# VH-VL binders against Protein TIC 22, chloroplastic (TIC22): the designs that were tried, part 20

Target 1, 202 residues: Protein TIC 22, chloroplastic (TIC22), of Pisum sativum (Garden pea) (Lathyrus oleraceus) (q9zst9)
Amino acid sequence: ATLTPNHVAKSLAGTSVYTVSNSDNEFVLMSDAEGAKSIGLLCFRQEDAEAFLAQVRSRKKEFRGGAKVVPITLDQVYMLKVEGIAFRFLPDPVQIKNALELRAANRGSFDGVPVFQSDLLVVKKKNKRYCPVYFSKEDLEYELSKVSRSSKGVGVSQHIMVGSFEDVLKKMELSEKSSGWEDLVFIPPGKKHSQHMQEVIA
Short names: E, the ipSAE of ESMFold2; O, the ipSAE of OpenDDE; V2, 0.75 times the mean of E and O plus 0.25 times the DockQ between their complexes.

## First folded at step 20 (VH-VL; framework fv_ustekinumab)

Design k83 (from k80 with heavy chain T30D; at its last look DockQ between E and O 0.61; V2 from the best seeds 0.78)
Fold by ESMFold2, look of step 20:
Structure k83 (fold): chain C 202 residues (1-202), chain A 120 residues (1-120), chain B 107 residues (1-107)
Amino acid sequence: as target 1 above (202 residues)
Amino acid sequence: EVQLVQSGAEVKKPGESLKISCKGSGYSFDDYWIGWVRQMPGKGLDWIGIIYPGDSNTRYSPSFQGQVTMSVDKSITTAYLQWNSLKASDTAMYYCARRGWFFGDYFDYWGQGTLVTVSS
Amino acid sequence: DIQMTQSPSSLSASVGDRVTITCRASQGISNWLAWYQQKPEKAPKSLIYYASQRQSGVPSRFSGSGSGTDFTLTISSLQPEDFATYYCQQYNSYPYTFGQGTKLEIK
């Protein structure tokens, strides 16, 4: 059997994104490019959600008095996606730039939300293993600096792989137990590895 | 330096058993999967399967399930591919390769290969 | 199983040419695709992972592109040492199947 939605959601614990709610505490939805359905905007930075709020207020009078930026956790977002709600992520621009710098010399666009990983970081605790995937390249670099001194003069960024959060979620949904994908843990931006593992593993 | 060093070429007869080896060095052996790939003479690459040294967890291609056995000895950082009874059709080059996690689920380092020849 | 079909099966090209090799998956594989180079009587070597990312030490003349079902490997200026067979491999779903290979002969 493939990994359950609850398992995938659990791997996302502790990571918040930001969206705009109306005065009834309902998420503000926007039309997709075709205008065929509503999608929610989820910002990795609170500042970007505040900018979206300002835009919404200037264009729709009903939001001027009651709309606000609210946090929502990615595990909650994932469960809403499973229930059929469509979302678009607005990534942290710093992490987009980090992702483009890890690609070859060409600085084209990066599709999706970048996540970062190193195979040098496999954690084994209490007869279980975990391989962390980071939303922040800087957080990954910090953890690598603590272990990579024994990797004989190789630059920290040479051990970092980048890809899309959306691809990772799809692959987890296709994966079975004992594939290794059940051991994936997403590390929230700004959290230290040891701190998050204590919160998740406990 | 990451290295995978395989055992030497083998010449066998049908029905004989065989165990070939792949010794990893220069990295944390227990933290990377080891894959096996067959290349028949003049042909392409066939994915045999993978094994995780940390817990010996395995996954075989359906075409190879029951045909070979993968195993590992962590104490000497060595992976094995084993046949109980070789067939002439097992004649091929066999590679071991290192596989990482998630974005690294491809084979980043390969052994030099072990040529297995099975002739009547 | 996901079938990987490479085109062409072989080609000849001159030093300095731009060469493109294609790989098509029988179903969507997102970006879970790798490219390998195998020189005669040598082990394969990783070139590209995650569809477009160069492996460390791979010259910048090698690039990968595509997503979903259609992928390309491009060599922007062919060098004599690029004579080899090239394989794609999907790593979206087990078994992680390879394409049948593209043999590149240099003139």
Scores: ipSAE 0.799, ipTM 0.897, lowest interface PAE 0.7, mean pLDDT 86
Fold by OpenDDE, look of step 20:
Structure k83 (fold): chain C 202 residues (1-202), chain A 120 residues (1-120), chain B 107 residues (1-107)
Amino acid sequence: as target 1 above (202 residues)
Amino acid sequence: EVQLVQSGAEVKKPGESLKISCKGSGYSFDDYWIGWVRQMPGKGLDWIGIIYPGDSNTRYSPSFQGQVTMSVDKSITTAYLQWNSLKASDTAMYYCARRGWFFGDYFDYWGQGTLVTVSS
Amino acid sequence: DIQMTQSPSSLSASVGDRVTITCRASQGISNWLAWYQQKPEKAPKSLIYYASQRQSGVPSRFSGSGSGTDFTLTISSLQPEDFATYYCQQYNSYPYTFGQGTKLEIK
């Protein structure tokens, strides 16, 4: 059996993103390029959501009154996705830059929301493994500095793996129990690793 | 340093049983999957399967399901691949490899290989 | 099963050349692709994982690109030690599968 949507959602708990809602607290959806599908935009930065709000107000007169930026947690977003609502994430440009720097091979574009992981930050408790995945490279590096005597730089970066959040979610959905993918814990940006892990393990 | 050391070359006859070994060192053996790959003479790489030493969970390629058995002895950080009855077609180089997690869910370290020759 | 097809099966090149090897998956595998190098009578060595990330210790002349179904391994300037057989492998879904290999020979 594959991981349940509830399990995936739980792993996403605590991380907030931002979107635009109308006066009725409904998500403002955008048409895709083909105009066939409605997509919700989710921003990892509030300022990006504000920019999106401005665009919505300029393009859609019906949303000029009462539209606002609202926070929503990723677990809630995921459940909406499960219900059939399509979302597009707008990543933090800083993290895109970080991801591109780590990849070193392709100065091209990074597709998706960057997430960062290191085997050095794996936690084991009662024969249960917990693997933190970070939305912020800086947060990961900060934690690595606590466990490794290696100075910041190339030495630390070699222990950081980067990928897209979207790929991780898809992989989790396709993965069976006891595959290891159930051990992922997404660390909210700016949240202390120890605090979040304690909350998850408790 | 992460190392995988495999047992020596084997020369067997059809119908005989065989168990080859792969010893891991330089890392926490229980925390990484071990995979097996077959390479027939002059041919490419064939994915046999993977085993997790922590709980002995296994995944086999359908092509190898029932043909081989993967196992581990955690006490000596060793993984095994075994045949109950060898065939001539089992003649190949067999590699063990460590599999990482998530983005690193590939074979990052390899054993030196064990040559298995099955002939009448 | 996901079929991995490499192109070309073999190629000849000279030291200093830019070499490109492609790998195509029969279905979308996102970025769950690895590249390996195997020299004669040696075990494979990992080069690239997650389509474009170099494993520690791998020279910068090796790079991976692509996503979905089409992937590329590039050697920017071929060195004498780079003549070998290269394999791609998908780890999107079980069973994990390898490409048939690309033999890179000296011209």
Scores: ipSAE 0.872, ipTM 0.938, lowest interface PAE 0.6, mean pLDDT 93
ESMFold2 (binder alone), look of step 20: mean pLDDT 92; pTM 0.932

Design k84 (from k80 with heavy chain D55S; at its last fold request DockQ between E and O 0.72; V2 from the best seeds 0.82)
Fold by ESMFold2, fold request of step 21:
Formats: structure tokens, sequence, C-alpha cells
Structure k84 (fold): chain C 202 residues (1-202), chain A 120 residues (1-120), chain B 107 residues (1-107)
């Protein structure tokens, strides 16, 4: 059997994104084209959600006194998406820049939310092996510097793989247990893998 | 350096059993999967399956399930591919390869191959 | 199973030429696509993973592009050592099937 939605959501525990809500705690939705679709905006940076709030307030009087930025965790977002709510992510632009730099030789725009992984970082926890997947390249680089001094600085990026968060989620949904994908753990920005895994691994 | 060293070429008759080996070195053997790939003479590459040394969990391509058995001995960092009864159609080159995690689920390092010839 | 179809099946080119090889998946595979080079009598060698990422130590003349169902391997300036057969492989869903191969001959 493929991994359940609850299992996929569990891999996302501890990571927050930000959106704008009205005074009734309802998410502010955007239209993509004239009346085609209503889409919620989810920002990986709080300041980007605050900029969006300012834009919303300047355009609609009903939000000028009541709209606010609110956090929502990615596991909650995933379950809302399963229930049919449409969302669009606004990635951290620093991480987009990091992703494009890793692809410098055949550059194009980066599609989706970047996540980072290293083949040098496989950790043992409770008799299982994990390869943590990071939202922050800098956090991964820090962990790699502890594994090998020869990999610090410019050379550390040679051991980092980057891809889209959306591709990873889709492949998790297609994956069966015992594939290794059932043990994927996303590391929130600003967290050490050991700290986060201790909090979320049973 | 990561290396996968396979056992030498084999000449067998139909109906005989065979077990070929793939020894990994230069990395943590239990951190990665081992895959097996068949290449028939003059043909392309066929994915046989993968095995995880830490648990011995396997996944076979449907066309190979029941035809071969993958196993490991993690104490000597060695993976095996085994036939109970060879057929002439099993004549091929067999590669082992290392499979990584997630973005690295492809084969990053390959063994040199083991040629298996089945004829009378 | 996902079928991977390569084009052309073979080609001949000169040193310095730009060469392209295509790979088409029978269904969407996102970016879960690798390219390999196999020289005669040798094991395959990984070139590209995740559709467009170069494996460490692979010369910059090799590049990959595409997503979804249509993928391309490009050699920007062909060298004599590039004589080989090239394979794509999807790693979206088991079994992780290979394309049938493209034989590149150097004139």
Amino acid sequence: as target 1 above (202 residues)
Amino acid sequence: EVQLVQSGAEVKKPGESLKISCKGSGYSFTDYWIGWVRQMPGKGLDWIGIIYPGSSNTRYSPSFQGQVTMSVDKSITTAYLQWNSLKASDTAMYYCARRGWFFGDYFDYWGQGTLVTVSS
Amino acid sequence: DIQMTQSPSSLSASVGDRVTITCRASQGISNWLAWYQQKPEKAPKSLIYYASQRQSGVPSRFSGSGSGTDFTLTISSLQPEDFATYYCQQYNSYPYTFGQGTKLEIK
C-alpha cells in the first residue's frame, strides 16, 4: 500500500508557513485569472506575508482594520490540500537563489519550493537510517561542516542535491512502505536534524 | 572511494544453480540500497530490483519476480543474486549498483559486471 | 510499468559537434530521470540525475533538460572519449525502467 495522507503529513511536522486571514480567521484567497480559481497564498517568510497583507489592505477597505498574518504548519496545509483547498507557495527567495546557484552550469528558473539533501548526511536513530531533507541550504551546510573539515566553505556545495518540495511530496504519495520514503523527515529552517528528529520520531 | 567488486564470469549448463556476489567498500554498506541490472548480449539495461542491506527488504521488477533471489550478508558487506535453475535465456551481463536516498534514488556507482553464460 | 523511449537509436557525429539525445516517458515522471554513459565492455557511469543535475566529475559539456515526459541530454562540444551508448532511466516508480539506449559513434 502507498503512504497515507496522514503519514505524509507527519513528515512535515514542525515547519510553519504564513498566510493572511480576515477578522473571522478565514484565509484571504486570490484569483488566478478573472474568476477562474481562488487560491490561498502561503509564504515561507513572515515578512513576505506581511507585504501581502499590506497589499490586501491597500486594495480592500474591509481588510484595513481586521486582516492579519497567521502561521499555519505544513502538515495542516497538506491535510487542507487533501480536502480540496487550493494553495500556492511563495518560497524564501534566499533558498531560490541557493537552488539556482547549485544548477549554475545549465541554469533555468527554479520551479517550486527548493529542498536540499546531501549523500554525506545519513544518520542513525533508533536503529533506523535517515537522510534528512532541509528547507535551508545554510542549515545543511552547517551540518556538513561538522562531518568533514575538508568539505567546509566553497567545496561543501559539491555534496548538496536540490530539488522541488512538490516533487518530493508527489513521490512520497506514490511510494510504498519499505521504500525508504516512509522515513523521510523534513528539517525546518533554523533546526538541527538531531533536535528535530528527537521531537518528532517516536 | 566507493567500490562494488563483483565475482568472476560463470559458464553453466541449464538447470544448474548459481549465486553471484557484489562486495561493497569505501562507504557504509547499510546506509544504501543495492540494485541489480541485467544486460542481455547486444541489448539494453533491465532493472531487476533492489535490496536494502539493513533489513533485507526487496523489491523486484515483475518480470524477474520468482526468477531470481536477491540477498545480502552485511557482516562481509556483500550482496548476492541467485538462480535455483538456470535457463539459456539467463545468459547476460549482470551488474550490481548502489542506490541512494530520495534525489539520489538512481544508481551512482556500478560494479564491473559478471558475465553469466548458460549453454550446453 | 513506465516505458522510456529514446531517440535516435544511433547517430554518428564529429568532434566539436553539438549532440542531442531525447528520452520520452509513457507517463509523467516529474524530474525523476537519470542519464548514464556506457562505453564498450564497461559498466554504465552516471552522468545526470534529477533530469538536469550533473554528477560530480562529469564534464560541463554534458547537460540535461526537460521534465514531465520529455527529456534531453546534450553534449555541447563532442570529444573523442564520448563514443558510447547513452541510457535514460526513470526513477519515479518501480520498476525503475531504462530507455533502450542511443549509440553514439565518433566519425
Scores: ipSAE 0.817, ipTM 0.909, lowest interface PAE 0.7, mean pLDDT 87
Fold by OpenDDE, fold request of step 21:
Structure k84 (fold): chain C 202 residues (1-202), chain A 120 residues (1-120), chain B 107 residues (1-107)
Amino acid sequence: as target 1 above (202 residues)
Amino acid sequence: EVQLVQSGAEVKKPGESLKISCKGSGYSFTDYWIGWVRQMPGKGLDWIGIIYPGSSNTRYSPSFQGQVTMSVDKSITTAYLQWNSLKASDTAMYYCARRGWFFGDYFDYWGQGTLVTVSS
Amino acid sequence: DIQMTQSPSSLSASVGDRVTITCRASQGISNWLAWYQQKPEKAPKSLIYYASQRQSGVPSRFSGSGSGTDFTLTISSLQPEDFATYYCQQYNSYPYTFGQGTKLEIK
């Protein structure tokens, strides 16, 4: 059996993203690249959502009044996805830069929302394994500095793996229990690792 | 330093049983997967399967399911690949390799290989 | 099963050359692709994982690119020690599968 939606949602708990809603608290949707589906835009930065709101207001007069940026947690977003609502994530450009640097690729683009992991940050409690995945490279590096003598530079970077959040989610959805993917815990940006892990384990 | 050391070359006859070993060191043996890869003479790499020493959870290639058995003895940080009845077609180099997690679900460290020769 | 097809099966090049090896998956595998190098009578060595990330200790002349179904391993400037057989491997889904290999020989 594959991981349940509830399990995946739980792993995403605590991380906030931002979107635009109308006066009726409905998501403002945009057309996908093909124009076939309506997609909600989710921003990892509030300022990006604000920019999006401004664009919407400039293009559609019906949203000039009552539209606002609203926070929503990723677990909630995921449940909406399960219900059939499509979303597009707009990542933090700082994290895109970080991801590109880690790949030693100054050329090209990073597709998706970067997430960072390290085997050095795996936590074991009560014979259960917890693998933190970070939306912020800086947060991960901060935690690595606690377990390693090297807090900065190439020495730390060699222990960091980076990939797309979208790939991870898809993999989780398709993974079976006891595969290891059930052990993932997404760490909210700016949140203390220890605090979040305690909340998840409790 | 992460190391995987495999047992020595084997010369067997068809129908005989065989168990080869792969000893891990320099890392937490129970926290990483061990995979097995076959390479027939002059040929490419064939994925046999993986085993997690922490739980003995296994995944086999359908091509190798029922043909071989993976196991581990975590007390001595050793993984095993065994045949109950060898065939001439089992003649190959067999590699063990460490597999990580998630983005690291590839084989990052390899054993030196064990040559298995099966002939009448 | 996902089939991995490498191109070419073999090629000859000279030191200093730029070399490109391609790997195609029979279905989408996102970025779950690794590249390995194998020298004669030696075990394979990991080069690239997650399509484009170099393993620690791998020279910068090696790079991986691509996503979905088409992937590329590039050696920007061949060195004498780079003549070997290269394999791609998908780890998107079980069973994991390897490409048939690309033998890079000295011209």
Scores: ipSAE 0.898, ipTM 0.945, lowest interface PAE 0.5, mean pLDDT 93
ESMFold2, look of step 20: ipSAE 0.799; ipTM 0.896
ESMFold2 (binder alone), look of step 20: mean pLDDT 91; pTM 0.929
OpenDDE, look of step 20: ipSAE 0.847; ipTM 0.933
ESMFold2, fold request of step 21: ipSAE 0.800, 0.815; ipTM 0.904, 0.912
ESMFold2 (binder alone), fold request of step 21: mean pLDDT 91, 91, 91; pTM 0.931, 0.928, 0.931
OpenDDE, fold request of step 21: ipSAE 0.890, 0.885; ipTM 0.942, 0.940

